Miniprotein binders against p81326. Designs and how they scored, part 189

Target 1, 226 residues: p81326
Amino acid sequence: MLHFGGFIMEINHISKILEKEREEYIRNKVEEYLKQGFSKDDAVNKANQSWRTYIGHRIQDVIYNLLKKFLKDSGLKVTTDKALNNRNLPEELDKVKRLIAINYGEYLFLPDADVIVYKVENNDIKIIAIISVKNSFRERRFETTYWKLKLKESPVTSHIKVFLATPDKDNEISYKCPNGKPKKMRIILEYELDGIYFLKEDFEETEKAKHFGKIVEDIIEISKKL
Key: E = the ipSAE of ESMFold2; O = the ipSAE of OpenDDE; V2 = 0.75 times the mean of E and O plus 0.25 times the DockQ between their complexes.

## First folded at step 14 (miniprotein)

Design xi11 (at its last read DockQ between E and O 0.77; V2 from the best seeds 0.80)
Fold by OpenDDE base, look of step 14:
Structure xi11 (fold): chain B 226 residues (1-226), chain A 82 residues (1-82)
Amino acid sequence: as target 1 above (226 residues)
Amino acid sequence: SSELKKAKFIAKIIKDLAEELGLSDEEKLRELVQLIQWLAIMYGAEVEVEIENGKIRIVIKVGNVEIYIEIEDGKVRITVKE
């Protein structure tokens, strides 16, 4: 049992909660669509489609909130790419934004950074890790890998750890060689990234592929070396 | 407000969890308390839990909105206050 801040991270509890959220969300959306004049069948179908979009963002928010809570006592700070997409940023966040930027010659662009973990020491900001959150791997399977490789190309960003967090409900990357057949996506992601963290119990654990409950400890350890 | 809507949504989830688990068993009550705490964390809300003499009081703060949960004698009462 991994104790974080006095709480044992039980993925089962998170999953149970998310299922209840789904049920309630679907109920509310069905009611909304019925009021709009859709048939019951159409309302249910639309609600389910809406949920598929919603859950991706919801998982990102959950991971953000978990990391924010459990890293707080270590003095580490957490932000998101959304928070950085403002014209008027506080000085601290403006520095964070600049420290994760990737150089494309005439332009600087930000990597996909669902969650960013950083520390502030003596008014200096050090970026520790970027966490990409993926609910499914149907699209842009190697996008996180691309950003990791780009971050490695600069001495300014080469130290930044890039992690992938996923529930992997469809077992797309849970195993490296199920039935003796290599899963290309799992192998490449594990090779190129600094870690993969699963919000589930049923997966092949390796040095880099871990239960999500270990991410806090790993981030804290990395932060001490920077 | 968006916070009020969120709080009401959370309150409904808690109610559903309580109904599913049942409130007659101490083990189930402990599980429910844990689920509520996780739920609060997942929403970035502050949570306070007080257990005294078989009565459980939980307060979840969602911004300026508070969710009050009382569990006693196999019953759950949930109040949302803006």
Scores: ipSAE 0.835, ipTM 0.939, lowest interface PAE 0.4, mean pLDDT 92
Fold by ESMFold2, last read:
Structure xi11 (fold): chain B 226 residues (1-226), chain A 82 residues (1-82)
Amino acid sequence: as target 1 above (226 residues)
Amino acid sequence: SSELKKAKFIAKIIKDLAEELGLSDEEKLRELVQLIQWLAIMYGAEVEVEIENGKIRIVIKVGNVEIYIEIEDGKVRITVKE
């Protein structure tokens, strides 16, 4: 049986597994493209392109599954913005959707969040946190900060913690002052968000910038104060 | 099926991990078991680990498809049952 206290989240295990998944994924895709009549060179190129698109979604799924597993025994529930946009929502998820919606006059929109953590107490739902998962910061760099600011504007959503989770393999936000100069993206993201959680070992750790393994403890602690 | 395809993919990853790690001692064996458990969690799959008389039995449930992993005497046997 797996419990929160029975395992230590280890980024090395996750990274090792993902590399093996990449190898097998590429092998399978090359075989598939060759059967479709592509040359070997084209099949390899197409397989690599397919993986680059796939890995972004795969990391989101991994984070969702990890949080769901490790928060379960603390009475915390996890869902996704994709699940909340499905038709025929169960009543519980419909309530979650309503509790994170942002009012734009006659329109209501969900914040751009990949993962939502909530709890149910006496049939009441309390939203604890949303986690945005970003594999790259080449585009839409500060979208997560926009959603934090919008959630802060209303007393009904201002308590919701907004986190960013990222492997940041290209070191786009890993350090505050690389080469002695402030990195705007890292400085602003850390200032505005409630936390940044790195799916890697090499980054500048601060009060708000932590290893992803700490996110479970942080969420549990926050939930006890609500 | 999609579940069977996923289970076969997971089984292949387990084989690759076992081959790379090697099962030369108890530390390596423990590491493999941990990797298998992490792999199951990363797919949101149920996993049960039983250690009985020096044998390690792991069952991963991918929907209605089950992956049976038995580790005994430094050898790994993987069976996918639908």
Scores: ipSAE 0.795, ipTM 0.930, lowest interface PAE 0.6, mean pLDDT 88
ESMFold2, look of step 14: ipSAE 0.764; ipTM 0.918
ESMFold2 (binder alone), look of step 14: mean pLDDT 81; pTM 0.764
ESMFold2, look of step 16: ipSAE 0.788; ipTM 0.929
ESMFold2 (binder alone), look of step 16: mean pLDDT 81; pTM 0.768
OpenDDE base, look of step 16: ipSAE 0.833; ipTM 0.938
ESMFold2, look of step 17: ipSAE 0.771; ipTM 0.923
ESMFold2 (binder alone), look of step 17: mean pLDDT 81; pTM 0.765
OpenDDE base, look of step 17: ipSAE 0.835; ipTM 0.939
ESMFold2, fold request of step 18: ipSAE 0.786, 0.770, 0.785; ipTM 0.929, 0.919, 0.922
ESMFold2 (binder alone), fold request of step 18: mean pLDDT 81, 81, 81; pTM 0.777, 0.776, 0.772
OpenDDE base, fold request of step 18: ipSAE 0.822, 0.822, 0.821; ipTM 0.935, 0.935, 0.935
ESMFold2, last read: ipSAE 0.792, 0.792; ipTM 0.925, 0.926
ESMFold2 (binder alone), last read: mean pLDDT 81, 82, 81; pTM 0.775, 0.780, 0.775
OpenDDE base, last read: ipSAE 0.821, 0.821, 0.822; ipTM 0.935, 0.935, 0.935

Design xi12 (at its last look DockQ between E and O 0.72; V2 from the best seeds 0.76)
Fold by OpenDDE base, look of step 14:
Structure xi12 (fold): chain B 226 residues (1-226), chain A 82 residues (1-82)
Amino acid sequence: as target 1 above (226 residues)
Amino acid sequence: SSELKKAKFIAKIIKDLAEELGLSDEEKLRELVKLIAWLAIMYGAEVEVEIENGKIRIVIKVGNVEIYIEIEDGKVRITVKE
């Protein structure tokens, strides 16, 4: 039994797999649209559009599954904002939901929390980290930053680390100052967030901007301090 | 079922990976096994790998659907079972 316990998260494998997924997805969608009576060109265009929507959710799911797998042995638990949207939550998840809620006076709202990492100790829930997953930064570029700042305003949530995970395929935030020009978005995100984790190799590494493969270790280390 | 569709999708990806890498080289086989393992993890699926005398058997569980992968003598057989 090769206990995959020692699998160094190789982003190259993930990228390769996602590319194969894309190829297969596109093929299937093209076939589907052709059967619907679309032209080949229209079918391809529609398939590509469908993929853009799909891949965003897919990456979130991938990151969730990876974190769930690799944090399990550390006794850490992982959930999602989607799981928290249920009316009837298990007690544990209801506590998680309450512990990430942001106060707006008469209302409590949840931050965007694609992935939530928490631990259970002596029946108490401690939220460790929220991971926002962004495939692209076309929309809501600083939304994650907003939530981080809001979480800092309360002693209940101020300890929660907020991370951004992204493949950043378009190199929107991969570099701070390419060609001597500061990238505002990278600089602000890195400044305000607790970390940015890239699902790619080609990026400017800093203390806060790291390869996604380090996220597990970082979360475990944070969990020990809480 | 949604799970069956997912399993079939995964199976196709595995097939494509196997065809791309080739199955004649031990190093390539090792790489393929790694890719399959990652693929399983990425889907939140359980994966079991058995390697015996050049034969590789992999089982991926996607909910109630199982993907059986057998690699032997440069050939890959993939079976999806509900």
Scores: ipSAE 0.817, ipTM 0.931, lowest interface PAE 0.4, mean pLDDT 91
Fold by ESMFold2, look of step 14:
Structure xi12 (fold): chain B 226 residues (1-226), chain A 82 residues (1-82)
Amino acid sequence: as target 1 above (226 residues)
Amino acid sequence: SSELKKAKFIAKIIKDLAEELGLSDEEKLRELVKLIAWLAIMYGAEVEVEIENGKIRIVIKVGNVEIYIEIEDGKVRITVKE
């Protein structure tokens, strides 16, 4: 495994911790729903539904915390779309927001930028990369490519790297040609995005499709070119 | 508080990990310390590890709440303190 921050990134450790978090989360939610008067079967079903919503946000938080930890010593800062949508933004974050927003006439929208990496140079802010975190691809599977194409259309945002980070546990995009058949979703995502970073071991590695542990080194290298 | 609830949740995860591993040898002890460190990183929490005379002390800071983990003689004691 590759080193970063003096730690070997071990996907097995992250996965094991997430499974323990799931067990405790579900236990707590079942207890909560039982106290609300639901039957045992209903409480379990509601707890599992709650976890499916929660796990997407949890993986985003994990990626945010990992990047914040391991990019800090390289002078790179990390924020989230949630932080950018808060009221009364600090000046620095207000600038970050303005630098990634896409203009749709009278409306401004942030791209699918769960995690944003930027640097501050001479009181100027430069956006390095945005990372979209997807747990599954059953719905809106090409949303990240849409945002990459929109960012590419403007000279002020065309330099921004757009990455996808995913556990892809259901192998929806892990291989280009499973069973000899082209997987459209993997091929298009890899073609259009600047990188896909897998939070698992079993996937087809390419120049753009990599183990998540590589993302820190890649972001640092990109930042040196800007 | 929100920080206290998060810290108690983290403490429970650590307790469950320790129970599942069983601290019968040094390899499993090292594995637990790795898991605790990764767990802290995954929550954006500060972590400090101190090893002295066969005793391991780990402190995880979740905002103003601290989780004290003491491992000695194959036993784990966890205290959450505001």
Scores: ipSAE 0.725, ipTM 0.910, lowest interface PAE 0.8, mean pLDDT 87
ESMFold2 (binder alone), look of step 14: mean pLDDT 80; pTM 0.756

Design xi13 (at its last look DockQ between E and O 0.78; V2 from the best seeds 0.80)
Fold by ESMFold2, look of step 14:
Structure xi13 (fold): chain B 226 residues (1-226), chain A 82 residues (1-82)
Amino acid sequence: as target 1 above (226 residues)
Amino acid sequence: SSELKKAKFIAKIIKDLAEELGLSDEEKLRELVKLIMWLAIMYGAEVEVEIENGKIRIVIKVGNVEIYIEIEDGKVRITVKE
């Protein structure tokens, strides 16, 4: 077994593995669709569509597994919005759910948080951060900023850091001023959120827009101040 | 069954990575080990690595299914056991 201290988080390894997963996934799906009688062109189109649906969930799972693994020794715990929606929630997770829920009169909703980081301190739970995972910005572009603004409205939730994690392969938010013109989506997301973490190398790096490999260190540092 | 399907998929990815790298020297071998470790972590799977006398043995546990990767003399052998 390798020592975790001699094994650093490197985004290039994650990206390389995901590319191999894509290749194998598409190959398997094309074979499946060909067996169903689709033409080669139709099989390829359907396989690519299937991958677009799959990759969104896959990236979320990857981020969850990475954070759970690398935050464990720092006393930080990780859960998901999916886990918080289960019936008969354990007491600990029920407290996490209550600490991030937002009241809308007769209704109580969780923010759209894919991954939640928290700590337990003397039977007291403190929510550190929520991470929204986006593969594409074709829809619900500013959903994450809405939830950050709602969390800021209450003293109970105003400390919660809201991060966005994305591969942004189509460069929808990778640069602030491409061709000398401000990119509204990147500017607003960076302004309103506590951080944007890219699962790729080619983007405009700032104090808030960073390589995903920095997220563990940042979360640990934040947790020490709570 | 779902664990077995996942383990076989992971094993195929490892095979593809090894073939692309071409295990011609120690640097490429260490890179493959790093990729295998990352792959296991990305699936939330337990991984154990043992190195002895020029042989590398890696075990990835996907629930009750185990993936055995043995690397010796620049050759990779992968076995999935339920």
Scores: ipSAE 0.772, ipTM 0.920, lowest interface PAE 0.7, mean pLDDT 87
Fold by OpenDDE base, look of step 14:
Structure xi13 (fold): chain B 226 residues (1-226), chain A 82 residues (1-82)
Amino acid sequence: as target 1 above (226 residues)
Amino acid sequence: SSELKKAKFIAKIIKDLAEELGLSDEEKLRELVKLIMWLAIMYGAEVEVEIENGKIRIVIKVGNVEIYIEIEDGKVRITVKE
């Protein structure tokens, strides 16, 4: 049991809550679609499709909120790529945005950065970590790896840790070699990224593949070295 | 408001959790409180918990909307206030 800020992060509670959220969400959506004149079967199907889209954003929000809560006492700050998309940013966030930008010659682009962890020391901002959140790996399987490699190419961003957080419900990357067959995606992601954090219990743990409950400690430790 | 809708959604989840767990056992009550706390954190909401003489009072703040939860004598009362 990892105690963070006096609260033990239990993935089981998170999973249970998310399941209840699903049930309630589906119920509400089914009712909505029935009112729109869809059949019961169509309403259920549409609700399930809606949930698949919703849950991706929901997990990102959950992870953001968890990190924001549990890193607060350490003095670390958390933001999102969405917060950085504003034209008028506070000075602090404008600096954060600039410090994660990747150079493409005439252009600067931001990596996919679902969650950004940074610290402010003596009015200087140091980016600590970027957390990419993936609910499924159906699309853009190595996109996070691409961004990690691009960040590594610049002395400005090379220190930034890139983590992947996922529930991996379909066991796409939970094991390296299930049944003796290498899972290419797991192996590559683990090799290229600084860590993979699972919002589940059933996975192959390694030095880089850990339970999500350890992410706070790891980030705090990294922050002390910067 | 979006916050009110969110608060109502959270309130329903809490109700469902309470109904599933039951409220007659102290251990179940403790579990429910933990779940509510996690739920609040997961939504980035502030949560306050008071436990006195078998009565549990929880306030969750979702932006400007508050969810009041009272658990007493095996009953849960949830009120959402904007």
Scores: ipSAE 0.831, ipTM 0.938, lowest interface PAE 0.4, mean pLDDT 92
ESMFold2 (binder alone), look of step 14: mean pLDDT 81; pTM 0.774

Design xi14 (at its last look DockQ between E and O 0.69; V2 from the best seeds 0.75)
Fold by ESMFold2, look of step 14:
Structure xi14 (fold): chain B 226 residues (1-226), chain A 82 residues (1-82)
Amino acid sequence: as target 1 above (226 residues)
Amino acid sequence: SSELKKAKFIAKIIKDLAEELGLSDEEELRELVKLIQWLAIMYGATVKVEIENGKIRIVIKVGNVEIYIEIEDGKVRITVKE
C-alpha cells in the first residue's frame, strides 16, 4: 500500500543522524562517569570533552563506510590509515601502504590519508585517491596541501588524487571572497588540491568545491582514466 | 557482546528518530526509512528492506546480531536479536 522512492544520498540525513549519536553518546558517558563517582558537573564536562575527541574519528568512519558501500560495485576498494598501521597487515594492504609511503631518508611516513581508494588489476594495485578529513582548520591549516605536494614529487605517487572532506562548521573555507575579501585558506586549498567536498549545504560551489554527495561519481570517473 | 552493545545503541538512535518525526503521514514514514538506511550504512551494517502489503520490515545486521524494525500504521516496533 505504501509507495517508496529510491535511495539517494542526502547530506542533511547524515548530519541529523550524527546529532542523535552525539546526544546518546553524551547521555551514556555522563551515566558512566557518575557511576565512577564524578560530580554531575565534572561528568558533563568529561562527556563533552570525550565527544570532541571522538567526533573526528566518527566522521572518518562515516566516510569510510559510505565509500566502501557505494564504490564496491565499481570494482574499487577502500581502506584507512588506521588499517594500514595495524600489526596484522595482509599482503594486499602492505602493498597499499608501500605505494603511498613518503621517504624521508631513514624514515617512512604515510601522508595524511584518512581514507584510501584503490583498485586491483592483474594482481597490481593502483592507488586512485586519498581523502583527508578535517573537522576544523584552527591548526595545521595546510597539512593536506603539504601532502599533495609531497605526493607530486615522485612519479610513483604523482597520479594520486588528494581530496579534502569537511563539515566546515565555522565557515573557515566555505567561501572564496566573503565580504569582497579573498579568503587565503580557501583559495590555496582549492588551487592545490584535486577537490574539496563539503558535508553541508552552505558553501560556494566551484569546479573543485562540491557537495560530498558528488565524491563517488568523481572517484569512479577518475578510476576509468587510470 | 560488543556487537550486541553496538546494535542496542543503533536501535536507540532509531527509536529517537522515530519519536522526533512523529510518523503522522506517508512523507514522515518515508523519511524515517531513509534515515534508518543511512544510519545502517554509516555503521557499515548490512540493510535489507522488505515491503509487504502495508508493512515495512527492515533488518540491520551487525555481525551476528540482528535489529528488526517493523513499521505499520504509523507505529514502529524494534527488536534486537542475537
Scores: ipSAE 0.717, ipTM 0.900, lowest interface PAE 0.8, mean pLDDT 86
Fold by OpenDDE base, look of step 14:
Parts: C-alpha cells; structure tokens; sequence
Structure xi14 (fold): chain B 226 residues (1-226), chain A 82 residues (1-82)
C-alpha cells in the first residue's frame, strides 16, 4: 500500500470512478446526439468515439491533479504545457517555459509536456521532471523518447527527468517479454526514459517501470538532488 | 458556467456511486467517503468531510461551486450551489 499525503493510492478506486464517469458521459452524449436527430445506434457510436478522445485528456487531468495534490506539501509546483501556451504568462511560468525549450537553431520549441514539475528556490526555477501521459500507444509511440533525447542534448535541460504515465489498458507495454517475445516498445521506452509509471496493478515491475503510486516519492527524491 | 457543469457531473457520479454501493452499513459508507475523496482529488477539488453520530456531511469545492453531500439513515442528499 503506497501512502501519499495521507491517502493510499488505490487504482481500483480511480478505475471505478473513471468507469462511472464513462457511464455518465456516454449517457449525456447519447442524449445530446439523439436531440440532434441521430438514431440510437448512431448516437451510441458517436458517444463512444467522443469518449475515446475525452478519456485521454481526462487521464492527463487526473494525473495533473494527483501530482499537484501530493507534491504540494513538498513545496514542488506543477504546471502543464497547455498552461504555458498563453502569450501573457506570469514570470514564474515564463521561466518554466524557457527552461524546457529545445533549441532548433533559429527556433525554440517545447517538448510534449503534459505535466511539468518544478521547484522555486531563491527565485530560481529548477525543472525537475516532465511527465508524458499516454492512454494508448496507437499513435506516436516513441514521441516521448524523442523529447527525452532532445532534452538530454542541452546542458540546460539534460537534468530534466522524463517519465511516462499510462494505464496501459491494452497491455502494450506492461510486459517486456510476454511469451518469450520481446515487446520492442516497452524495452525502448524503459531504456530511453527515466521511468514508466503504470496506473494499474498487472505489469512487469523493474527499476524503471513502477506503479504510479511511486512517482511522487521518486520526484521528491530527484528534487533533493537538484 | 463550466464549473457548474463540472460540479453537476461530479454530483451525478456521487449519486450513482452511492446507489451502487448502498448506504446500509458502516463499511459501505466508509467506501463511499473514500471514493468521494478520490473523486474530489481527481478533479482538483477540495473536500471536507464531517462525521457526526452516523451523519456524514461532505463539501466539495469545484472552483467557486460547492457540492453539499449529506448521508443519513441510508439516504444521500446532494445539493450543488454556485
């Protein structure tokens, strides 16, 4: 049992809640589409498609909120790439944005950074970690790895840990060698990234592949070394 | 408001959870409270729980919107207030 800020992270509770959210979301969307004149079958299909898009963002929000909650007492701060897309940023967030930027010569671009963990010490910002959140690996399977490698190329960003968080519902990366066959994606992601955190119980645990419950502790430990 | 819609959505989830679990014994009530707390965290909401003589009062704050939950005698009452 992993205790975080007085709460035991129970993936079963999170999963149960998300399932209830799905049920309610689908119900609402079906009703919406029926009102638009779609058939019941079409409404259900469209609702399910909408949910697939929605759940990806929802999981990102959940992870953001969890990290924000459980890192608060450690003095660590959490933001998102979405929050950094504003033209008028507070000074703190503007510094965060600049400190995660990747140099492409004439241009600076931000990595995919669903969640960014940083600390403020003596008015200086230190980026601790970037967490990429993936609900599924159907698209852009190694994008997070690309960003990790790019961040590693600069002394400004080389210290930033890059983590992947996923429920991995389809068991795409939960095991390294299921049935004796190496899962390329799991092996590469685990090798290149600083850690993979699973929002599930059924996975192959390694030094880098851990239960999501451990991410808070790991981030805090990293923060102490920076 | 977006917050009100979110709060109403959360309120419905809580109602559904309460109906599914039941409210008949202490274990079910504890589980429901735990789920509500997780739900609040997952939405970045604050939650306060008060338990007095078998009555449970929970307040969830979603931005400026509050969800009031009262559980007593096997019944759940949920009120959303902006």
Amino acid sequence: as target 1 above (226 residues)
Amino acid sequence: SSELKKAKFIAKIIKDLAEELGLSDEEELRELVKLIQWLAIMYGATVKVEIENGKIRIVIKVGNVEIYIEIEDGKVRITVKE
Scores: ipSAE 0.826, ipTM 0.934, lowest interface PAE 0.5, mean pLDDT 92
ESMFold2 (binder alone), look of step 14: mean pLDDT 77; pTM 0.707

Design xi15 (at its last look DockQ between E and O 0.75; V2 from the best seeds 0.80)
Fold by ESMFold2, look of step 14:
Structure xi15 (fold): chain B 226 residues (1-226), chain A 82 residues (1-82)
Amino acid sequence: as target 1 above (226 residues)
Amino acid sequence: SPDLKKAKFIAKIIKDLAEELGLSDEEELRELVKLIQYLAIMYGAEVTVTIENGKIRIVIKIGNVEIYIEIEDGKVRITVKE
């Protein structure tokens, strides 16, 4: 696929690198398990199991690092929910945390916001978007949708765009009507969220469902309107 | 160290990418350089690319560990220095 301009990410590069990472990771794990005395078949099974656990965290880190790099020159900053839960929070991040927190009476909770994009203007912080990273949808299928609806309930947070980023390797949300049957999960997620960004090529593209490479341009455009 | 282990892992992936591409023309060379830059970014590492006298030098910095990639005449040399 042909892409123009230096400001977009190309999903083919990301996918190719992740496949090479998988191959080397598994090779290293198989060697490690063989040294521990496991049979060849057991070592391979355990290595694949280890990769499935690892890739979920790896994808979130990848998305964070890509957004941080490609948004930097646009004056946009990126942080994570992990950074916001740090005990010794810098003042800037403390403000970010307070600006996305949802009030449940005596309790405050952060929404499902693996990655947060914001800007700083004259010591004022404006939250632009939060990105929920999901590797699969077998559990807690609509959690991101819930957080979008909660953010919409307050004038302080109603402007915040809520995106979902996913490889969706099992095609759980890739198509609206696979085999002529409406896919409830895809339809509801697309309806309620501000965007779904796929870390793969094969999915039904719509106004809200896009290749992940478009997310930088979309975030920059949104930030200029805020 | 964790940084050294990560750097060696990244270096191996770069070597695998270079072997797959073959580096027989300028397009494949540009593709490899772009892949190396994406790889470094995906690990949150600093990357510097310089081109001098037909030689491409890439430096990836991971803490105190540096990965030096030199590409000349379709050949790739990778050195990891702590």
Scores: ipSAE 0.778, ipTM 0.923, lowest interface PAE 0.7, mean pLDDT 88
Fold by OpenDDE base, look of step 14:
Structure xi15 (fold): chain B 226 residues (1-226), chain A 82 residues (1-82)
Amino acid sequence: as target 1 above (226 residues)
Amino acid sequence: SPDLKKAKFIAKIIKDLAEELGLSDEEELRELVKLIQYLAIMYGAEVTVTIENGKIRIVIKIGNVEIYIEIEDGKVRITVKE
C-alpha cells in the first residue's frame, strides 16, 4: 500500500514544476507565434519575453497558494495586497489593512505586501509577516528594504517580519561575494530584512538567507512569540 | 473557458512529469503523486488522492473543470472534464 506521508514543502518539487510550466508555456507560445507568421527564431524570442512577464505574476500566485496551504493547519491566515485594495472589505481584512498601514502624517499608505500572514486570536488580529515576492531586481531593488524600515518606525508595525522570496534566476543576490566582488544588493537586503527565501538550490545560505521550504516553519515559530 | 485552458495546461504538465519520472516502482509513483499535489496547490486547486487495489486516482478541481488522473500498471491516464 503506497503510504503518501505528510506533505512537506520542498523547493526541489516547486522548482521542477516551475521548469515544466516554463517548458509547456514556451512550447505553446512558440506555436502561437508560428501560426501568426513569425519565424522560428522570432517565435522563440517572443515566447521567452512573454514568459518573463508571465512568471513575475505566476511566482507571486504560487507563493501565496503554497503559504495558504501549508499554514492552514497552524491556524494562520494569508492574504494579499490585491485583496486589500477593495473598497468594501470584510471586517477581518479591513483590520489587516489598517494594521499594516504606514503613517506619513496626513496620510496612511500601505507597504508593498505581496503576501500577508496574520493570525486571529480572541477577535484580535496580529500581523505576523509580509512577504515581498521578486522575480528580478532590475527595478526598485531596495523597495522591500524601504518598507521594512518604515514598518519599524511605528510600535504598531515594528514587530512585523518582512521577508523576501525570490527564485533569483539571474543570481543577482544568490551570493554575497561572487568572484571576490561583494554583491551590494545581497548584503543590504540580508542586513535590513528579516529573511530572504530562495526558490532555488544554488545560493549562499546564511542565518537569514534560506531555502523557501523553511519559510513555513519560520513563520509558525514567529507566530508563537506574538 | 479560461479554466478549461488552465486544466489542459496542467494536464500536459502532469503527462510530462509522468513520462520523465516513470511509473515502474513505488518510489517513482510516490514522487509523481507528490509532484501532482504540489502542482495543484501551486494553482490553488483542490486535489484528492485515492488508492484502491493498486490503482491511484487523483482529482484536481479548477473551478468547474476537473482533471482525472489514473495511474495503474505503469500507465497514466489523464482526462479533463468540464
Scores: ipSAE 0.847, ipTM 0.940, lowest interface PAE 0.4, mean pLDDT 92
ESMFold2 (binder alone), look of step 14: mean pLDDT 80; pTM 0.752

